# VHH binders against Imidazole glycerol phosphate synthase subunit hisH (hisH), part 2

Target 1, 214 residues: Imidazole glycerol phosphate synthase subunit hisH (hisH), of Cyanidium caldarium (Red alga) (q9tlq8)
Amino acid sequence: MKNIGIINCGMGNLHSVSNAISNIGFNPVIINASKDLVSFACSALVLPGVGSFDLAIDRLEKKNLIEPVKLWIQEDRPFVGICLGLQLLFEGSDEGSKPGLKIFNGYVSQFKHSLVKKVPHMGWNKLYFNRFNTIDNLVPHYFHYDLQPWAYFVHSYYIEPKDCYTFNTTSLTFYGKQKIVSSISYNNILATQFHPEKSGLFGLFILKRFLSSY

## First folded at step 5 (VHH)

Design b14 (from a1 with S104T Y108F; framework vhh_4orz_3)
Fold by ESMFold2-Fast, scan of step 5:
Structure b14 (fold): chain B 214 residues (1-214), chain A 122 residues (1-122)
Amino acid sequence: as target 1 above (214 residues)
Amino acid sequence: EVQLVESGGGLVQAGGSLRLFCAASGFTFSSYAMAWLRQAPGKRREWVALITTGGSTDYADSVKDRFTISRDNAKNTVSLQMNSLKPEDTAIYFCAAEVWYDSTGYVFTDYWGQGTQVTVSS
């Protein structure tokens, strides 16, 4: 049974993510400090979280996890970002002043009332996949078999990548007049704005496909 | 301001050939995948051909081996060479900067050109 490290940055959602990882056949281990990465010999890391971008960065800094996470990604080791975990991969957020992990170019922006009627974007919504950025081993079979993927969202901020063509896979989701990049993949990174651990069989399927590749 | 301007359409007899051109402006062309889509009378818009930033190509089954998509990053153009044309290829052809699909066949793009009419007579 492979160990999947779940990074505890104090931003919540650990229980539901741990349960999802167990459900799909892996052993979840909680990473509270850099020493835990050595102790548990993880096959992949998951960075979950909800809430404040700046608070998450501050907490990761205080736990000395910023550089170990960056090194993990730089070495192309498997990495999953969920909701806030996706957002932290970018340069920074309109919410605050702290720099992100800067794995990808672009920023995290707040929804505008002119484009959406209600904040947060909360509930189930559809995913649309780009054909050129879709790889078979990461994109669920549902789309190919005339099933529409739906996923669960709860967020007030969304990513604005500088260039989506750097990614292997992207999906779009529409909320009011706002286009949301709802997931990205790049090499051994999968990052979703939605919560796969709360997205039924579809969410479990994408996590299992990704993690089973390693 | 993103602009896509198609040209090269016209009337041609079955078995003939046409070459379509799309001139792009207002965005970093080399950073975008480009596509050709078409809409036949009484039908929904459908994808025809795609070319990535790296030059990889993909085609709908209905046009595979007959159509060839190419791009020229120095001139900000994408082209579609259409050979062995059939009456069923009659449609308005649109240039698009990347495409997105759902399970119902709905196609979304960041921008659609005005299109160029292709009519293939029997």
Scores: ipSAE 0.035, ipTM 0.418, lowest interface PAE 5.7, mean pLDDT 83

Design b15 (from a1 with Y106F T109E; framework vhh_4orz_3)
Fold by ESMFold2-Fast, scan of step 5:
Structure b15 (fold): chain B 214 residues (1-214), chain A 122 residues (1-122)
Amino acid sequence: as target 1 above (214 residues)
Amino acid sequence: EVQLVESGGGLVQAGGSLRLFCAASGFTFSSYAMAWLRQAPGKRREWVALITTGGSTDYADSVKDRFTISRDNAKNTVSLQMNSLKPEDTAIYFCAAEVWYDSSGFVYEDYWGQGTQVTVSS
């Protein structure tokens, strides 16, 4: 049974992510410190989180997890970012002033009321794919016309598609007049703005297909 | 401001050829995948051809082996060479930078121009 490390940055959501990992046939282990990465011999890392970009970075720094996580990614080891975990991969956020992990170029933007009626973007919404995205290969190639990938979102900040085109952004979602990157697949990284652990069978399938590849 | 200007459409008889052009401005062209889409009267928009930033291409089954997409990053242009045209190819052809599809295969476009009309007579 493979160990999947779930990074505890003090931003919550550990229970639902741990349950999802367990339900799809892996052993979830909570990573509270850098020594836990060695002790548990994890096959993949998951960085979940909800809320403040800057607070998450500060907490990861105080736990000495920033550099070990960056090294994990640099060594091309499997990594999953969920919601805030996707956002932390970028250079920074309109939410604050702290630098992110800087794995990807670009900044996290705050929703504008001129483009969306309500903040946060909260609820189920559709995923759209480009012709060469990786997530299209994780979902069955043939589709029933009554099937549509839907996922659960809850966020006030987003990544613009323009920052991800060079990486073949795996999916896009539309909220009001705003375009949102809903998932990225790049090398051994899967990052989702939605919560696969709260997105029913579709979310569990995406996690299982990614983690089963390693 | 993103601008896409299509040209090269016209009337042609079945079996003929046309070459469409799209001139792009207002964005870093070399960083975007480019696509051609078409819409026939009373039909939904459909994707026809795509070219990635690296030059890889893909085509809808209906036009495979007949159409060729290419790009020129120095001139910020994308073109579509259409050979062995059929009456079923009659449509308004659009150039698009952001091309996305749902699970049913329907296309969502954000950056596109007014299009260029292609009419293929029997």
Scores: ipSAE 0.015, ipTM 0.356, lowest interface PAE 6.3, mean pLDDT 81

Design b16 (from a1 with Y101V V107Y; framework vhh_4orz_3)
Fold by ESMFold2-Fast, scan of step 5:
Structure b16 (fold): chain B 214 residues (1-214), chain A 122 residues (1-122)
Amino acid sequence: as target 1 above (214 residues)
Amino acid sequence: EVQLVESGGGLVQAGGSLRLFCAASGFTFSSYAMAWLRQAPGKRREWVALITTGGSTDYADSVKDRFTISRDNAKNTVSLQMNSLKPEDTAIYFCAAEVWVDSSGYYYTDYWGQGTQVTVSS
């Protein structure tokens, strides 16, 4: 059974993510310190979370996890970012003062009330997949397996990537008039704005396909 | 500003050939997958062909083995070679960057061209 490390940055969703990892056949282990990465011999890392960008960065800094996570990604080891975990991969929040992990160029922006009816974006919404720039060519398998690409969202901020979308964006979602990058893939990174652990069979399918590759 | 300009359409007899061109500007062309879509009178738009950044290609079943998509990154151009044309290929052909699709077969693209008309006579 492979160990999947779930980073505890104190931002929530730890239990639902642990349950999802168990449900798809892996052993979830909680990462509270960098030594846990070595002790558990993790095959992949998951960074979940909800809430404040700056607070998450502050908590990761206090746990001395910023550099170990960046090194994990730099070494092209499997990594999953969920919701806030996706956002933390970017340069920073437009309203914040803390730098993000800076894996990707771009910033995290707040929804504009002129473009959306309500904030947060909360509930189930449809995903559009990039036909050819997806992890393990998963889009054909969704249609073939009769898995609908609807996922559960709850967020007030969204990512605005800079530069190339080719290897970074795997799905788009529309909320009101706002176009949202709802998932990203790049090398051994999968990061989603939605919560795959709360997105039914589709969410579990995505996690299982990604993690089973390693 | 992003621009996609299609050319090469025209009138041709069944069994004939046409080559369509799309000139792209205003974005990093080599970083985007490029596609051709078409719309016939009274019908919805449909995807025809796609070429990835690495040069891999895919085709709709209706045009497979008859059409060939290619790209020239030095010239920021994507082209569609259409052979063995049929009257049912009559449509306005559109160039698009990045094709997004849902499970219902509905597609979205970030960038659309103005289109070029292809008419195939019986």
Scores: ipSAE 0.100, ipTM 0.515, lowest interface PAE 4.7, mean pLDDT 84

Design b17 (from a1 with Y101T Y106W; framework vhh_4orz_3)
Fold by ESMFold2-Fast, scan of step 5:
Structure b17 (fold): chain B 214 residues (1-214), chain A 122 residues (1-122)
Amino acid sequence: as target 1 above (214 residues)
Amino acid sequence: EVQLVESGGGLVQAGGSLRLFCAASGFTFSSYAMAWLRQAPGKRREWVALITTGGSTDYADSVKDRFTISRDNAKNTVSLQMNSLKPEDTAIYFCAAEVWTDSSGWVYTDYWGQGTQVTVSS
């Protein structure tokens, strides 16, 4: 049974993600320190979380996990970012002072009152897949768009990527007048703004198919 | 600003051929995948052909083996060669950049042209 490391950045969601990983047939292990990456011999890493960008970066720094996580991704090892975990892959938050992991170009921005009626964006919402803007001319194999493309969201910030065509933006979601990048894929990275662990069979199938490919 | 201008539509008999052209301006054309979509009266928009930035192509089952999409990055154009046309191909054809679909086949795109009418008789 493969070990899937779940990074504890102190931002919550560990239990629900751990349960989802277990339910799809993998062994979840909690990563609290860089030594845990070696001890558990993980096949993939998951970075979950909700809340503050800067607080998550601060907590990862204090656990000495920033550089090990960057190295994991640089070595093209399988990686999943969920909600805050997607956001942390970018350069930083427009309202914050701490740099993100800088895996992708762009920033994290707060929803504007002129474009959305209420914050947070909370509840089930529809995904539109990037059928055509991938190098392979196909939605990545772990997305099966024949499944109903509804997922659960709860967030007050969204990513504004630069060079989105170079890192395979996988889906869009619309909230009010705001267009949201709701998932991305690049090499062995899957990152979602929604919570696959809370998105029914669709979310679980995405996680299972991604993790089963490695 | 972004503009897509389609041309080449017209009336043709079943079994005939047409070639559609799309001229693009106002964006970095080579950085976008391009698609042809169509809409028949009373129907939703559907995609028919796609070409990626790398030149890979894909086609809807209804037009596979009959239509061919191509692009010319030097001229900022995308073309659709339509062969063995059928009456059910009658629709307004749109050039589009950055196309998104849901599981029901509903299409969203950021950039649309005004379209060119294709009418196949018989």
Scores: ipSAE 0.106, ipTM 0.513, lowest interface PAE 5.0, mean pLDDT 84

Design b18 (from a1 with A97K; framework vhh_4orz_3)
Fold by ESMFold2-Fast, scan of step 5:
Structure b18 (fold): chain B 214 residues (1-214), chain A 122 residues (1-122)
Amino acid sequence: as target 1 above (214 residues)
Amino acid sequence: EVQLVESGGGLVQAGGSLRLFCAASGFTFSSYAMAWLRQAPGKRREWVALITTGGSTDYADSVKDRFTISRDNAKNTVSLQMNSLKPEDTAIYFCAKEVWYDSSGYVYTDYWGQGTQVTVSS
């Protein structure tokens, strides 16, 4: 049974992510400090979280996890970012002033009421894939059988598609008149704006597919 | 600022050939999949060919084995070689950047060119 490290940045959602990892046949291990990365032979790391970008960065810094996580990614070891975990990979957020992990260029933007009726974007929404850029790694067989992938979202900040055009693949989601990045695949990174642990069989399937590759 | 300029269309006899070109500017061309779409008189737009960033290609069944899409990243161009043309191929042909699909087929593209007319006589 492979160990999957779940980074505790103090931003919640650990229990549901841990349960999802367990349900798909892996052993979830909670990473509370840098020493835990050495103590456990983890096949992949997962960075979940909800809420404040700046607070998450502050908490990761206080746990001395910023540089170890960056090194993990730099060594091209398997990494999953969920919701806030996707956002933290970027340079920063319109929410605050603290720098992100700076794995990717660009900034997290706040929804504008001129383009969307309500904030947060909360509920189930569709994913649109470019099939010809190897997106099948992120898309279950349902897409091929007239089933549109739907996933569960809850967020007030988003990544603009223009900031992700250089990546291996992305999926888009439309919320009102706003286009958002709903997932990124880049090297050994899978990052989702939606919560796969709350997205039914579709979410569990993509997590299992990604983690089974390592 | 994104610009797609199609050329190479014209009038041709059935069984003839044409080569369409699309010159792209205002974005990092090598980072995007490119597609050719067409709209026949009185019909809806349909895709005809796609080329990925890695050079993989796909074609609509109606043009398979007759059309070839290619790209030149050094020149920021995508081209469509059309052989064994049929009257049914008569349409305005469009160059498109980054095409997105749902389970029902074609859904979205970021940008469309102005198009180039292809007319195939019987």
Scores: ipSAE 0.016, ipTM 0.367, lowest interface PAE 6.0, mean pLDDT 82

Design b19 (from a1 with A97T T109L; framework vhh_4orz_3)
Fold by ESMFold2-Fast, scan of step 5:
Structure b19 (fold): chain B 214 residues (1-214), chain A 122 residues (1-122)
Amino acid sequence: as target 1 above (214 residues)
Amino acid sequence: EVQLVESGGGLVQAGGSLRLFCAASGFTFSSYAMAWLRQAPGKRREWVALITTGGSTDYADSVKDRFTISRDNAKNTVSLQMNSLKPEDTAIYFCATEVWYDSSGYVYLDYWGQGTQVTVSS
């Protein structure tokens, strides 16, 4: 059974993510410090979380996990970001002062009331896939364009890529008039704005397919 | 700002040929798949041709073996060579950087231009 490291940044969702990882046939291990990455010999890392961008960065800094996580990704080792974990891969929050992991170019922005009726974006919503990436096998088979999945969202902030040409955008979701990048697949990174651990069989499918590749 | 400008449309007789061009600016052209779509009056926009970043191509059944899509990354252009044109090819032709698709066949376009008119007479 492979070990999947779940990074504890103190921002919640550890229990539901641990349960999902266990349910799909892997051994979830909680990463509280850089020494745990060595001790558990993980096949992949998962960064979950909900809430404040800056608070999450501050907590990761205090745990000395910023640089080990960056090095993991730089070494092209398998990585999953969930909700806040997707957002932390960017340069920073437009409303904040802390730099993100800076894996991707762009910022995290708050929803504008001119474009959406209510904040947060909460509930089930549809994913639209990049049809043309399928021709080059750029979209993994778990994001097949014939599948119209619904996924569960709960967020008040969304990513705004500055140079989206530097990564593959695997799905979009529409909330009111706002276009949301709902997932990214780039190299050995899978990052979702939605919560696959709360998205029924579809969410479990994408986690299992990604993690089974390693 | 992302900008796409189509050109090369015009009036042609059935059986004739036209070459369309799309000039792209405001993004890293070589990193993006490019597509051609068309819309006739009162009809849905339909996808016509696609070229990926790796150079792989695909075509709608209605234009297969008649149209050829190509790209020039040095000039930030995508082109569509249209041969053996038919009256039913009459439409405004648009280029787009990315196309999104749901399971019902609904097409969402990310970035697309103003279009260029192609009219094929009988």
Scores: ipSAE 0.015, ipTM 0.363, lowest interface PAE 6.2, mean pLDDT 82

Design b20 (from a1 with Y108W; framework vhh_4orz_3)
Fold by ESMFold2-Fast, scan of step 5:
Structure b20 (fold): chain B 214 residues (1-214), chain A 122 residues (1-122)
Amino acid sequence: as target 1 above (214 residues)
Amino acid sequence: EVQLVESGGGLVQAGGSLRLFCAASGFTFSSYAMAWLRQAPGKRREWVALITTGGSTDYADSVKDRFTISRDNAKNTVSLQMNSLKPEDTAIYFCAAEVWYDSSGYVWTDYWGQGTQVTVSS
């Protein structure tokens, strides 16, 4: 059974992500410190989390995980970012002062009430895919072709499509008048703004397809 | 101000050829994949051809081997060479940047032009 490392940055969602990883046939191992990356032979790393960008960066720094995670990604080893984990891959947050992992260019933005009726964006919403950077191979064929992929979102901050080139943005979602990046695929990175662990069979299929490739 | 301006459409007989052009301005053209879409009377817009930033191409099955998309980053232009035209190719043709699709094949775009009419007579 392959080990999948789940990074504990103290920002929550560890149990739901661990359960999802277990349910799709992998062994979840919790990464609490840099030594755990050496001790466990992991096929992939998952960075989950909800809440504050700056707080997550501070907690990763205190655990000495910033540099090891960046090195993992630089070595092109499989990596999954979920919700806050997607956001941490960027340069920083518009409201924050802490630098992100800087894997991707751009900044995390807060929703504006001029463009959306309510914050947070909470609930099920549709994904639209880019043809060249699609996760079509991850979309389950047992769903009819007329069914739009739906995923569960809960977030107050988002990544604008302008901050991502078409070569790395795999899906968009519309919330009110705001477009958001709902997933990215780049090299051996899968990053989702939605919570695949809370997105039914679609979410589990996305995780299983990605992790089974390694 | 983002602007896409199509040209080259017209009336042509079945089996004929046309070349469409799209001039782009107001954005970093070389950073965007470009597409040609079409909309026939009474139908929704459908994707026809795509070209990536690196020049890789893809085509809808209905136009494969008949149409060729190309780009010129120095001139901020994308073109579509259409050969062996059929009456079924009659549509308004649009160029677009930021092309997205859903599972039903609906194409969504952020930037598209006003289009150029192509009419193919039997």
Scores: ipSAE 0.028, ipTM 0.417, lowest interface PAE 5.7, mean pLDDT 83

Design b21 (from a1 with W100F; framework vhh_4orz_3)
Fold by ESMFold2-Fast, scan of step 5:
Parts: sequence; structure tokens; C-alpha cells
Structure b21 (fold): chain B 214 residues (1-214), chain A 122 residues (1-122)
Amino acid sequence: as target 1 above (214 residues)
Amino acid sequence: EVQLVESGGGLVQAGGSLRLFCAASGFTFSSYAMAWLRQAPGKRREWVALITTGGSTDYADSVKDRFTISRDNAKNTVSLQMNSLKPEDTAIYFCAAEVFYDSSGYVYTDYWGQGTQVTVSS
């Protein structure tokens, strides 16, 4: 059974991600410190989390996980970012001053009340797929034709990529009048704004197909 | 300022050929997949052809083996060669950067041109 490392940045959602990974046939191992990355032979890393961008960066710094995670990604090893984990891949957030992992160019912005009725964006919402990018190949064909994929969201901030970003936008969604990048891919990275571990069979199939390719 | 400008449309008899061109400006063209979409009167926009940044191509079943998409990154252009045209190919043809689909086939894109009209008579 392959080990999938789940980074504990102290921002929650660890239990549901661990259960999802177990349900799809992998062995979840919790990464609490830099020494755990050396101790465990992991096929992939997952960075989950909810809440504050700056707090998550601070906690990763205190655990000495910033540079090991960046090195993992630089070595093109499989990586999944979930919700806050997607946001942390960018340069920073308008909520504060801490720099992100800076894997991708762009920033994390707060929803504007002129474009959305309520903050957070909370609940199920439908996805629009880029047919020719990686996530379309990760979803079973039958989901495209007899079931509109819906995914579960809970967030107050969203990513705003810069034009020169070096990744594929694999899906998007709309909340009020706001367009939201709901997932991205680049090489061996998959990152989602939604919570695949809370998105029913669709979310589990996305995780399983990605992780099974390694 | 992102601009996509299509040209090359016109009136042609069934069995004829047309070549469409799209000139792009205001974004890093070589970093985007480019597509051709069309909209016939009273119908939704549908995708027709796509070319990736690496040059790989894909086509809707209705146009396979008749249409060929190509790109020129040095000139920031994408073109669509349309052969063996049929009356059902009559539509306004749009150039687009990146395209997204829902399960019903509805197409969303951030950047389109104003389109070029193609009319195929019987």
C-alpha cells in the first residue's frame, strides 16, 4: 500500500483528508515536522487546510516545512494542494504580509461584496472543465455526460493568477458575479479550491486518479 | 488590453473551402491554448477545434478530417483551414483563448473575438 503524506500545518481538515485517502486505497501518514519527511517513504504529499493564509505560513515556518515542501515540488514529486493548500502555492494574500510558497505567480484576494451576496462562499457549486487539460483526464468519462460534477466549497478568499503563470487552469466555477479558479494543474501538481474529500464520489475519483498515476 | 481579431469568413458553396485567421494581442500568446468556436442561429456556442501550447490538436466529431487548426507563435496567430464545407457549418466563427465546458456542452471563455461569418449554401 503506498504512503501518502498529509502535511499538518495546524489549520484543520486533517481528519477528513486522511479518511478520503484511506477510502481510495492508500495509507495516509501525517507529516508534523521536517523529520517526518525523511522518516516516511511517501509517493505523494497533500497540503490541506482552512482559514488564515498568514497563520498557515507561520506554522509551516515553525515546523521547518517551507523549504522541504518547496524542494519536493521542485523535484517534480507528486503534490496535492487543497483549499488553503492551493492558496499557499501563490505569492501572498491581501489579508496580510507573509509571503506564500511562491510556486506560482499571483495573489490571494478577498471576495468583494459588490460581486457576491455572502462571504464565505459555502456549499456545493457546479464545475466547468477545461476539456484539454489534466483534470478532464482525471475524471471518469461518464461524469461528463450523465452527471454534472458539483464540488463543496468553503472559502472567503480566492486566487487571482497573473497572466504569466506557469500552470493550467483545469476547472472554474462562479459565485454570484465572481469567477473562481476552482482547480489548477502543473506537471505533478494538482491543487483545488474545493474540498475533494467532501465532494462525494466526484472528489474521491479525482484524488484516486491523480494519486494512482504514481 | 486583450484583443482577438478574426478574418477570412465569407460565402461559399457546399464542398468548398475557407481559411480563417485570428490575430491575437495583449497577452502572452505562446502560453495559451487556442480554440475555434462557432455559433449557428438559435444555438449555443460550441467548440470546433483546439491547439495546445505544444501544438497538439483536437477536433469536434462533426469537423474531424475536414478542418485543420494551426498556430504561429512568432506572429501571434491561429488559423483554421476548413475543407469540404457543408450547409450545417454555417455559423459565426470565434477565436478564443482557453475554453471551459460544463456537462451539457456549454462553453465559457475569458477572451473571444467579435467573430467572422461563414455561410455555406446548398
Scores: ipSAE 0.108, ipTM 0.535, lowest interface PAE 4.5, mean pLDDT 83

Design b22 (from a1 with E98M D110E; framework vhh_4orz_3)
Fold by ESMFold2-Fast, scan of step 5:
Structure b22 (fold): chain B 214 residues (1-214), chain A 122 residues (1-122)
Amino acid sequence: as target 1 above (214 residues)
Amino acid sequence: EVQLVESGGGLVQAGGSLRLFCAASGFTFSSYAMAWLRQAPGKRREWVALITTGGSTDYADSVKDRFTISRDNAKNTVSLQMNSLKPEDTAIYFCAAMVWYDSSGYVYTEYWGQGTQVTVSS
């Protein structure tokens, strides 16, 4: 059974993610400090979280996890970012002062009331997969054409990528008049704005396919 | 600076042929799917041909068997060979770098060219 490290940045329901990892056939281990990355031979890392960008950065910094996580990603080791975990991969937040992990160029922006009826974007919404830039081993062909999967969202901020040259947009979602990058794939990174651990069998399927590849 | 520059448009008689070219610069061309879209007078913009990063192609039913899309990653170019042209092919043709496309016909493009006019006389 492979160990999947779940990074505790103090910002998420670790139980939901831990249960999802167990349900798909892996052993979840909670990473509270950099020493845990050495103690547990992890096949992949998962960074979940909800809430404040800056608070998550502060907590990761105090746990000495910023540099180890960046190194893990720079070494192209399997990594999953969920909701806030996707956002933390970018340069920073429009409402914050703390730099993100800076894996990707761009910022995290607040929804504009001129484009959306209500904030947060909360509930189930459709995923439109890019059949040209999505890896078929992660998302089967039928998810690109015929099947329009739904996933669970709860967020007030969305990513605005600056540099699309180095990653593939895996899916888009439309909320009011706002187009949202709902997931990205880049090398051995899968990062989702939605919560796969709360998105039914589809969410579990995506996690299982990604993690089973490693 | 990112740009897409189309060329090869013009006036042609029905049954004729044209070849459109698109030269891309300022981004990693090989990382993008490329498309040709067109907008005819009084109609909405529609896609006509797509080519993936891996070279797989797809065509709208209206142009299938008449148009051929190809790309050259070494030269950062995409081209559209248009054969057996019909008056209804008259449109402004746009080269686009795409981040996604679905089977409902919705296309999200990252970069667009200025377009090139194709006029097919009856």
Scores: ipSAE 0.000, ipTM 0.193, lowest interface PAE 11.6, mean pLDDT 82

Design b23 (from a1 with E98L Y111H; framework vhh_4orz_3)
Fold by ESMFold2-Fast, scan of step 5:
Structure b23 (fold): chain B 214 residues (1-214), chain A 122 residues (1-122)
Amino acid sequence: as target 1 above (214 residues)
Amino acid sequence: EVQLVESGGGLVQAGGSLRLFCAASGFTFSSYAMAWLRQAPGKRREWVALITTGGSTDYADSVKDRFTISRDNAKNTVSLQMNSLKPEDTAIYFCAALVWYDSSGYVYTDHWGQGTQVTVSS
């Protein structure tokens, strides 16, 4: 049974993510401190969370997890970002002062009421794949799903990538008049704005396929 | 503003050839997969050919081995070479920038051209 490290940034969703990881046949281990990364031989790291960008960065800093997570990604080891975990990969939030992990260029922005009727974006919505950067396939293997993908969203902020076309693939989702980047695939990174742990069989399917590759 | 302008359609006899062109502007062309779709009289729109950002191609069974899709990122163009044309190829042909494609052959696009008419006489 492989260990999958779930980073506790104190921003919730640990229980639902741990349950999803267990359900698809892996052993979830909670990473509360840098020493836990040394103690557990993890095949992949998952960074979940909901809520405030700056609060999550503050909590990761206090746990001394910022640099270990960056090093994990720099070593091209498998990484999954979920919701807030996707957002933290960027330079920062437009509303905040704390720098993100700065893996990707761009910022996290709040929904504008001129473009959307309600905040948060909450509920099921469709995924559309904007780019096809695979040599043999149009979409990476873990996104090969026989039906139109629908996923569960609950968020008030969305990413605005500066160099979005440098990723292997992204999916788009439309909420009112707002276009959102709903997932990113780049090297050994899978990061989603939606919650695969709450997205039924599709969500479990992509998590299982991605994690089974390592 | 996104624009797609198709050209190259016309009347041709069965067994003949045509080459369609699509000129794109207002978006980062090299970052989108591009497709040709067609709508025959009295039928639904169907996908015909697509080309990925990396240059990989795929074709509907009805046109496989007869049609060739290509792109020129320096000129922001996509083209469709149509050989061995059949009366059943008669349709309005549309250029599209792809947002989505699934294993069932469903194609979704935000950006459509106005289309170019191809008529193949028996």
Scores: ipSAE 0.000, ipTM 0.160, lowest interface PAE 11.8, mean pLDDT 81

